VH-VL binders against q9h9l3. Designs and how they scored, part 310

Target 1, 176 residues: q9h9l3
Amino acid sequence: PRKMVAIDCEMVGTGPKGHVSSLARCSIVNYNGDVLYDEYILPPCHIVDYRTRWSGIRKQHMVNATPFKIARGQILKILTGKIVVGHAIHNDFKALQYFHPKSLTRDTSHIPPLNRKADCPENATMSLKHLTKKLLNRDIQVGKSGHSSVEDAQATMELYKLVEVEWEEHLARNPP
Short names: E, the ipSAE of ESMFold2; O, the ipSAE of OpenDDE; V2, 0.75 times the mean of E and O plus 0.25 times the DockQ between their complexes.

## First folded at step 15 (VH-VL)

Design Mb4 (framework fv_amlenetug; at its last look DockQ between E and O 0.60; V2 from the best seeds 0.00; counts 0 for: pae E 5.2 > 2)
Fold by OpenDDE, look of step 15:
Structure Mb4 (fold): chain C 176 residues (1-176), chain A 120 residues (1-120), chain B 108 residues (1-108)
Amino acid sequence: as target 1 above (176 residues)
Amino acid sequence: EVQLLESGGGLVQTGGSLRLSCAASGFTFSNYAMTWVRQAPGKGLEWVSSITYDSDFTDYADSVKGRFTISRDNSQNTLYLQMNSLRAEDTAVYYCAKARLAVAGYFDYWGQGTLVTVSS
Amino acid sequence: EIVLTQSPGTLSLSPGERATLSCRASQSVSSRYLAWYQQKPGQAPRLLIYGASTRATGIPDRFSGSGSGTDFTLTISRLEPEDFAVYYCQQYYSSPYTFGQGTKVEIK
């Protein structure tokens, strides 16, 4: 069986006015949803906006966070050679300053059969929260504590499993 | 219950080779990085080698690099350490240790170890 | 490599006393990547603390870890007879994943 992992990252704002999205947490789960990686990550630049409402990141999480360069190395050890599943995954890769091969990338925000299954327009970009609720009858990203990247990664993997067979067949016929 | 059982230790001459095995049970072996740690008689612990859950990454202490090879067979729930060009200073109890996650880290479970004695 | 220096080398105490063990790193180590192990004679090491301050499953609450940066501490609030052993700190912050040389807690 092909090696597959799902990833979800949380970002904070750095740079001028906090407009730069910097990696602050990364979670990776395997096909079964088991956590392979889950670390808070210290950006190389000063954090201007923790974006806590969305990211769940607080200042206390950064006190002993893993430096970005170290975390990146650890994460790449997991991702390299794998089929990587994510939602709007280009943001995660960008924050990681890493580009995974397109042929080995699965973005659940751009899988028409998944949208179809959720009774959504095939070409629309649906949120992870919406798809998870519709297809898995599960609520994620609830409460005031912000997102859980582990929960989101697990949800992403579960969503992909719903369309894995037909999507992999599609990709085999239509390589990216 | 997590169990790690090392085997393969014994007496070997300097320059010789030995292959250690670690049989794992009680957990999903293929989800976790594994590590070898050794302890010379009356001495402290020394990290030897680690391997990620999928064998895609291996790491070695400088003292064993080029001589030791860590590997695993996830289908058999077994960790291996191939030791070549053995030296007297390689004499130690070799422990198999389970990492908490897929990448090497702290070790939440240890085997009872297997003794390797290298003599001239 | 990151060198971990433990002190003291030997700590002689009586049951019921407080034990304080130090682990100093040659460079700053993220607290999440510092662990403590206990090893009794003739036995394999056992995980006590990970992430500098989190007790492993089944570890009594008399064991606690603290510290950050380069200075870490393992505390045994009240020594039990079974606590007399050698204790090792370990960093998994960067390769090689080094151990301290150990502190022996012995009965006075």
Scores: ipSAE 0.787, ipTM 0.916, lowest interface PAE 0.7, mean pLDDT 95
Fold by ESMFold2, look of step 15:
Structure Mb4 (fold): chain C 176 residues (1-176), chain A 120 residues (1-120), chain B 108 residues (1-108)
Amino acid sequence: as target 1 above (176 residues)
Amino acid sequence: EVQLLESGGGLVQTGGSLRLSCAASGFTFSNYAMTWVRQAPGKGLEWVSSITYDSDFTDYADSVKGRFTISRDNSQNTLYLQMNSLRAEDTAVYYCAKARLAVAGYFDYWGQGTLVTVSS
Amino acid sequence: EIVLTQSPGTLSLSPGERATLSCRASQSVSSRYLAWYQQKPGQAPRLLIYGASTRATGIPDRFSGSGSGTDFTLTISRLEPEDFAVYYCQQYYSSPYTFGQGTKVEIK
């Protein structure tokens, strides 16, 4: 069986009026929630808006941050050939400027059995915080310091495990 | 407490082979990249080879490509270096080193080294 | 391959003096991808500094790193007897992950 990892990223604003989302932190955990990667990343463009309330990113984090090109190479070496779990994961891949095979991608924001367990409509898009509270009885993204990509990646993996057997069987019968 | 213990060094003739081992403990071995670094007597440090946490990527110094093979057994917490077609210039202390990340980088822990001597 | 050139080859100093060690890269290793190690006779190297300027756990504050791009410096503000050793810089920006040739810091 293929190895599985979970990823979560934090973004800052670049481009006109800070509207472009650029990668500024990436965390990757293994199946057991152990951290394989957790680095602050310096975008190739000028940062217009740190988005600190959500991203947790501050200017001091960028002083020794890994340049985007280097970080991307490191991250892709970990992701290649793996089942990658994330929440709204298309945003993470977009920030990485990377395509991961759909057959190896799991998005906890769009798994019908997971929504069903949370007493939500199968087609609803639920936040990571909401699913984690309902299904794991844990509060994440608490406090006033922004999100933790490590905490979020770990929560995402635990959520997927709740439906892993069912969903992997579904995907085997219904290849994307 | 992180420990790395190299073994398998010794005296070998030019053209011969040796297999080095590095036993790891005190950390989750399968989460980290591992590296071999060597040091010839009285000389500086030379990177030899690195392997990612899951063995998907390996890399080698030009001086050893085609002759040395790095591998790991995550179930046994052991790193290996298969050394073939040994030359006198391969004489060195070989260190096992742990990277901080799942990919190679800087090395936060080192073993004590094992001496390989290649003689005529 | 990125070549690291350390200078001086040897520093002869007394305890209490300030040591300044240089490492120059043949091409940029960015501001982050440089580490410094200390090696005493008969021992494995010990990590001192990573990310050019970040002290590893347990390293005394008399050790500091600075620099970016191609020019890097390790400073020992006040040499203690245990600091007389060989010091290596290492780049981890790209494979092969090369080391400098070393700077020996010796007593007197």
Scores: ipSAE 0.252, ipTM 0.735, lowest interface PAE 5.2, mean pLDDT 90
ESMFold2 (binder alone), look of step 15: mean pLDDT 92; pTM 0.936

Design Mb5 (framework fv_amlenetug; at its last look DockQ between E and O 0.77; V2 from the best seeds 0.00; counts 0 for: pae E 5.2 > 2)
Fold by OpenDDE, look of step 15:
Structure Mb5 (fold): chain C 176 residues (1-176), chain A 120 residues (1-120), chain B 108 residues (1-108)
Amino acid sequence: as target 1 above (176 residues)
Amino acid sequence: EVQLLESGGGLVQTGGSLRLSCAASGFTFSNYAMTWVRQAPGKGLEWVSSITYDSDFTDYADSVKGRFTISRDNSQNTLYLQMNSLRAEDTAVYYCAKARLAVAGYFDYWGQGTLVTVSS
Amino acid sequence: EIVLTQSPGTLSLSPGERATLSCRASQSVSSRYLAWYQQKPGQAPRLLIYGASTRATGIPDRFSGSGSGTDFTLTISRLEPEDFAVYYCQQYFSSPYTFGQGTKVEIK
């Protein structure tokens, strides 16, 4: 059995009108929710929109942030070969400019048994916040400080653990 | 309480080999990167080698690359340093150090070290 | 590699005095990746500061770290007898992870 980690990234807006999502924070936790990685990351391009309301990122966080290329290397040391759990994880991988094998990826935004457990339509895309509240009775992403990527990664891992056995069996029978 | 206890040091001839061990306790060993740092007599600290929590990545100082091998057994909470082709300049106290996170970084806990003496 | 140069090599002070130790990097280092260690004779190093300015658990508030870019400073506001030791800065910004050559704080 492979080791499992959960990842959550925060992005800021770069490029024209801030429409490019660039990695600004990455948090990775292990199966038990222990933090393996948590760093602010400096995008290679000028930040146009910090998206603070959602990202929680402020200008002060970028003062001594880890350059993207360095951070990417550190993160990949953790992710490579692991089962990586995330929510809408394609956004995280895109921001990381990294491709993780589909067979080793678990996206909690696309797990029908998880939605079913939450009394949601199986084919609907539910937010992490909603699923966490419904299934874990926990409030995340509250307040004015924006998201906590550590908190979100932990929540994502906990959600997946609820359906891990069933989903892993499903994937074994239906490999992506 | 976090404890790191190095062992395996001693006197060895130039060209010889030695295997150091570090027994860890008081924390979840498998969650943290581990590092070897050495200190020659009367000298400063020198980073030697690091290994990630899952052994997937290892790193070495140029001075020991190709001669030293860092490894770990998470089931035994033990860190190792296999030292081959030892040289006089490898003479030092070797410290086992715990990283704060799963990847190598700063070292929040250190062992008391084990002395390695390489003689001609 | 990033070379860390500490100054002065030796700092002779009396108990109660302020100690200021410098660590200069050959290239810019993210503040989050600079640490300070204390080493007393015959003992293993002890973590004092990480992330340039964050005190490790159990470290007295008379120790403080500051700096950014290439210049970092460890300050001991009022030296205690037990503070006379060698201090090392270390960067873990990029491999190889390097230490400064150390500053010895000795009693005048």
Scores: ipSAE 0.764, ipTM 0.911, lowest interface PAE 0.8, mean pLDDT 95
Fold by ESMFold2, look of step 15:
Structure Mb5 (fold): chain C 176 residues (1-176), chain A 120 residues (1-120), chain B 108 residues (1-108)
Amino acid sequence: as target 1 above (176 residues)
Amino acid sequence: EVQLLESGGGLVQTGGSLRLSCAASGFTFSNYAMTWVRQAPGKGLEWVSSITYDSDFTDYADSVKGRFTISRDNSQNTLYLQMNSLRAEDTAVYYCAKARLAVAGYFDYWGQGTLVTVSS
Amino acid sequence: EIVLTQSPGTLSLSPGERATLSCRASQSVSSRYLAWYQQKPGQAPRLLIYGASTRATGIPDRFSGSGSGTDFTLTISRLEPEDFAVYYCQQYFSSPYTFGQGTKVEIK
């Protein structure tokens, strides 16, 4: 069977007025939540806004960070050929400058059975924090020190497991 | 306790073949990249080959490319090195080494090594 | 291929002295992608330092690493009798993941 991983990224602001989101941390976990990859990443462009309240990224994290091109190569070696789970995962792939096959992509922000389990309308967009609290009885992203991409990737995998059988069967009947 | 145990070394003639094995225990083998490093008698360390945690990517030193094949069986916690068309300069102690990540990097645990001697 | 050149080839020192070992890369490997290993006769290498400056678990604080880019240093602040061994640097920035040729630290 095809292996499954979950990914979460943290971004900083680059470009004019810091409006471009550039990759500054990436965490990947396996099906059991074990960490396969977790690195701070130095964007190829000047950092204008660390976005620390959300990203948790500070200047000291960049001192020994892995250059983007090298980190991207490492990350893609893990993702290639895998079912990749994420939350609003389009943003992660955009920051990686990478296009993963839709048939191998699972986005917990767009899974109707997951919303139903949370007593939410199927078309509603729920934050990872809310889904995790409602369905896993856990509080993540606590405090004002920013998000942990390891914690978020682990939560995302656990959420997907709640609907994995149903959703994989649905996708088999309705190929993307 | 992480343990790596190499086996399959021995004496072989030029042009011959050997298959090395490395039995792993004390960690979740399928989460980490694995590597072979060799050391000729009285010489320094030479990276030989690496394999990602799931076997999707392999890489080789130019000196062994096309002759050696790295592989792993995650269900048996075993790393392998198939060595073909052996040459005298392949004589070395071969070490099995564990990377810290799912891709190759630095090596936090090493086996005791197995000696391969290639004679003409 | 990134070539690592270690110097000196041999250091002859007494216990209690400070040892300084150099590793120079032919291309930049950033400060994160260099490791140092110790190898005693008849034994497998042991990881000392990774990320150029981070001590591996269980390594005494007399071992320290520094440097970035192309020039790296391993320092042993006060040599103990058990520190007389061969030391290798290794880059893991890009394949092939090359080692330096080694520096032997021997007792005077």
Scores: ipSAE 0.237, ipTM 0.736, lowest interface PAE 5.2, mean pLDDT 90
ESMFold2 (binder alone), look of step 15: mean pLDDT 92; pTM 0.940

Design Mb6 (framework fv_amlenetug; at its last look DockQ between E and O 0.58; V2 from the best seeds 0.00; counts 0 for: pae E 8.0 > 2)
Fold by ESMFold2, look of step 15:
Structure Mb6 (fold): chain C 176 residues (1-176), chain A 120 residues (1-120), chain B 108 residues (1-108)
Amino acid sequence: as target 1 above (176 residues)
Amino acid sequence: EVQLLESGGGLVQTGGSLRLSCAASGFTFSNYAMTWVRQAPGKGLEWVSSISYDSDWTDYADSVKGRFTISRDNSQNTLYLQMNSLRAEDTAVYYCAKARLAVAGYFDYWGQGTLVTVSS
Amino acid sequence: EIVLTQSPGTLSLSPGERATLSCRASQSVSSRYLAWYQQKPGQAPRLLIYGASTRATGIPDRFSGSGSGTDFTLTISRLEPEDFAVYYCQQYYSSPYTFGQGTKVEIK
């Protein structure tokens, strides 16, 4: 049996007009919600827009941040060979400049049974905040000071557990 | 309270083998990378080998590659070092150390060490 | 591999004095991937500082770390009798995770 981790990332704006999303924080938790990794990451390009209201990233966080190439190596050592759970996880992998096998990827934004539990349309892309409130009776991402990658990764794992047995069986019958 | 207890050291002849064990308690062993560090009598610290929290990554000092194998059993909270083809220069106290991270890092807790003596 | 060179080899001082220990890396370990350890005779090493400048839990304020890139410093602002020991720097930027050769801080 394979081990399972959940990941969440925060991005800042780089490139022209700050429109490129670059990794600035990554948090990884195990099945029980224990933190395996939580680091601020310095993008390889100049930061144009910290996006602080959503990212929670401020200039002081970058002073001692881990350079992207090094952080990526550390993160990939954890992810390799694991079932990786995330929310809209394609964006996290894009920011990591990494492809994780689809057979080992679980995206809580694209799991129909999870949407059904939340009384949401099966094909809707629901926010992590909304699913967490509906299904776990918990408020995350509260206020104007930005998101916590640790909190969000923990919520993502808890949400997946609600449908884990059903969804893993579905994927075994319907290999990607 | 974090505790690391090494065992399996002793006197062995050149060319012989030993297996060291490190029993861990007081923390969730399966969340952290583990490491062996050795210290020859009167000398400094030498990194020997590290293993990630789930054994997917291992690495070794050049001086021991091909002769030593690090492993772990997360169900028994135990770290191992299999040492083969032992040489006189492998004589040292061997410390078990806990990394602060799952794959890499610095070592926040150390065992008291076990002495390995290699003689002809 | 990244070689760490500590200086001086031995530092002979009296209690109350300021100790400054240097660690130079053969290539950059950024501003984060350096740790300092204390080892007393017959004992296992103890973590003092990680991330170049962050004190480990329970380490007194008289210990401080600084530096970035290739040049790092451990400072003990006022030596206490219990601070006479050997100090090692260690990089954890990349494997192999090498140690410096140590600086002995001894009582004059």
Scores: ipSAE 0.018, ipTM 0.638, lowest interface PAE 8.0, mean pLDDT 89
Fold by OpenDDE, look of step 15:
Structure Mb6 (fold): chain C 176 residues (1-176), chain A 120 residues (1-120), chain B 108 residues (1-108)
Amino acid sequence: as target 1 above (176 residues)
Amino acid sequence: EVQLLESGGGLVQTGGSLRLSCAASGFTFSNYAMTWVRQAPGKGLEWVSSISYDSDWTDYADSVKGRFTISRDNSQNTLYLQMNSLRAEDTAVYYCAKARLAVAGYFDYWGQGTLVTVSS
Amino acid sequence: EIVLTQSPGTLSLSPGERATLSCRASQSVSSRYLAWYQQKPGQAPRLLIYGASTRATGIPDRFSGSGSGTDFTLTISRLEPEDFAVYYCQQYYSSPYTFGQGTKVEIK
């Protein structure tokens, strides 16, 4: 579908002791996995913890990063009105300080048919890495360089496509 | 090979209307934002309008807001610019430009342009 | 809006010489959102540089871009006859997506 995108965000730690998760990178891909957006983002507050091991974010990435307010505006232009696919997507939306309609949200961490296909408990929250390996036979988030939000967004979209027909039918019968 | 071919330019009177078209080929048109940029005779480049890959987002320069409308038909690989209430200062070569991504950005390919002349 | 001011207005040089073109922004612009274009008489603009420093496909290595913040530079290391043209910088950091007024590189 033309109005479907997948999103993945990387966050850094800000605030006291770095406990606040702030958006530092956002990647958005279309249905075919083509990159629509991929930017480093400068949080409004001082970064205390880059969380590089997970986020892949380093200080050098922030030198010419897009200010949060600007980035948010750009991202919202893409997301608005779209079916947005993500994994544990509530974290992404939270970091964006944005609320996407539930009816237009697809969270691959909460799709029972997807878990079933992966021989996982339907009510369990499985990692993107695990599902991707199991269902797509692809390794993501490998190495010590941190996550690639583009790669993760693409994987998320591919996973959703595996159950798209079934899940969309389910949602049509059971709207959130 | 990416090709952009503008058409629809010509002579029009002040207050008149004109519709420009841009036929695109050589790339997946529906995946990219498109833009109109104009250049008055002997002058520099001026951004006019942009439209996202799926038409859900549009933007306009203040100089054309309320008068120009950008649109696209992805099934026909065509970009449009409806220009109403034309003014003398709208006289320019109008270029169709392809954005690198689905949202507006830099323009990696340009058409040869079509001349719009607005006379009083 | 972000105003881009290019300098000089005209640069008169000979083939083989180094050309340095400046683009100054009225406010800070992320380097990833600055582009340079070349335009020859009677032709459409051509993308040279994007992201302030990345050459577009097919652009000779004699063209290079640099800069950050408010100051950006396009350098042509050794001018070729075909390089005499007008050059524009552009920001797509924020709407409206403005261009500089252009620098004309002409034969001395």
Scores: ipSAE 0.643, ipTM 0.881, lowest interface PAE 0.8, mean pLDDT 95
ESMFold2 (binder alone), look of step 15: mean pLDDT 93; pTM 0.942

Design Mb7 (framework fv_amlenetug; at its last look DockQ between E and O 0.35; V2 from the best seeds 0.00; counts 0 for: pae E 8.2 > 2)
Fold by ESMFold2, look of step 15:
Structure Mb7 (fold): chain C 176 residues (1-176), chain A 120 residues (1-120), chain B 108 residues (1-108)
Amino acid sequence: as target 1 above (176 residues)
Amino acid sequence: EVQLLESGGGLVQTGGSLRLSCAASGFTFSNYAMTWVRQAPGKGLEWVSSISYDSDWTDYADSVKGRFTISRDNSQNTLYLQMNSLRAEDTAVYYCAKARLAVAGYFDYWGQGTLVTVSS
Amino acid sequence: EIVLTQSPGTLSLSPGERATLSCRASQSVSSRYLAWYQQKPGQAPRLLIYGASTRATGIPDRFSGSGSGTDFTLTISRLEPEDFAVYYCQQYFSSPYTFGQGTKVEIK
């Protein structure tokens, strides 16, 4: 069977007025939640806004961060050929400047059975924090120090496992 | 408590073959890249080959390319090096090394090595 | 291929002295992609420094790394008797992940 990984990324603001989201951290976990990759990443452009309240990224993290081009190569070697799980995952792929096959992509922000388990409207876009609290009885993204991409990737994998059998069967019947 | 134990070394004639094994324990083997590094008697360290956590990526030093094959069995926590067409210059202690990442980089744990001697 | 050249080949010093070991890369390996290893006779190498300047777990404070680009340095601020060994640098910027030829630190 095809191997499954979960990914989460943290972004900083680059470009005019800091409005461009550029990759500054990436964490990848396997099916059991073990960390396969977790690195701070130096964007190729000047950082205008660290977005620390959400990203958890500070200047000190960028001092020895892996340059984007190198980090992207490392990350893509892990993702290629895998089922990749994420939350609002297309933002992660955009920051990586990467297309992953839709047939191998699982986005926990857009899985109707998962929303149903959380007593949410099936087509609503629910936050990772909300789904994790509702379905796993866990608080993530707590405190003022920003998000942990490792914690978020692990939560995303656990959420997917709640609907994995049903959703994989659905996708087999309805190839994207 | 990471442990790496190499085996399969010994004396072999030029042109012969050997298969080295490295038994891993104390960590989740299938999460990390693995590497062979060798050291000829009285000489320095030479990178030989690396394999990613899932075997999708492998690479070899030019001196062994086409003759050596790295592989792994994640169900048995074992790394292998198949060495064919051996030459006197392949005489070395062969170390098994664990990378910190799923793809190769620097090596945070090393085995104690196994000696391969190639006689002409 | 990135070639690493270490100097000196041999460094003869007494315990308590400061040792400075140099590693020069034929191409830039950035400030992050350089590691240092220690090897004692009959033993496997041991990781000392990675990321050019970050000490590995359990490595004493007397070991420090510095440098960037093509020029890197390992410093042992106060040699202890157990520090007399061969030291290798290694780049992990791109494969092949080459090592320097080693610097032997021996007792004077």
Scores: ipSAE 0.012, ipTM 0.626, lowest interface PAE 8.2, mean pLDDT 89
Fold by OpenDDE, look of step 15:
Structure Mb7 (fold): chain C 176 residues (1-176), chain A 120 residues (1-120), chain B 108 residues (1-108)
Amino acid sequence: as target 1 above (176 residues)
Amino acid sequence: EVQLLESGGGLVQTGGSLRLSCAASGFTFSNYAMTWVRQAPGKGLEWVSSISYDSDWTDYADSVKGRFTISRDNSQNTLYLQMNSLRAEDTAVYYCAKARLAVAGYFDYWGQGTLVTVSS
Amino acid sequence: EIVLTQSPGTLSLSPGERATLSCRASQSVSSRYLAWYQQKPGQAPRLLIYGASTRATGIPDRFSGSGSGTDFTLTISRLEPEDFAVYYCQQYFSSPYTFGQGTKVEIK
């Protein structure tokens, strides 16, 4: 299999007024969409806002959640050395307090050929939901239960695969 | 049907080396982490080592660190355990186990094991 | 490391009886990262339960797992003759991925 994984994280609000985004769930899938990691994660600080509408995170999910430091270690074991695919992935890395090499990062929110394929402006930031619907004819992030990070990670990987050859060639000629 | 077949066990002297193999079939080998677990005669199970689906991640029990090396050849659907500087306490049946995921976790399939006897 | 302590060491029961096996962790095992295995003499271990409470494929419904935190239980509702074996719990929450010392379920 390719040394490529896709990641999607869900965050809750911590700190004053819940403005700090803290990692509460992380899902990682391989090139084939198989789940490598999927855990609820307990932030180090008190959760002020579960952001359930978007995150899908509820209080009961935190009862046996993996402490952040432990989860971070587990996740980094998976990510290190891999090409990591994500959508607006800087948010995920920020929540993980981790910096992945740019040369090994693929952000589907910043891939012009992907936007072009979706008949979107190349320089626009399109949502994962929109791109998934347009290019994969699949609905994600539907319902009232919030996002599924596994579903989102899988969608992200599938989207990237659509432009993988072209984009990898581009990056080879234009290293970040 | 998932099958795991260990081989390479036998009698070896203290300080010696042995290489175990595990031939896997019945599943996409390259998508799953693999593990070695051993069981000394009349004793319980002991985790020895795990390796991720792509070999980028490995882990070892403290009792074998620096002496054992886990590896895999995905093209051959084979898991290996290189055991060096063997000790009497390494005497055990060594089981090859398949993880449910690409990273270490619980083990949904086990081989029948291969016996390693280390004599002084 | 997380130490798993199983109790009792030996459980002597008759066919048809209920078996309750305990596995206690030295620290909290998050996300129910606990598995149970069955091992019969001369055989390899077989997965029974994962995620503390989910039965593996092909495992009879008389086997059930429960618990969270530090206390986990494997229950065999009605022992069958083939259920007399050694049972191990295992945590895969953190390395090293430790096993309990085992509980032997033997025929009375």
Scores: ipSAE 0.526, ipTM 0.853, lowest interface PAE 0.9, mean pLDDT 95
ESMFold2 (binder alone), look of step 15: mean pLDDT 92; pTM 0.937

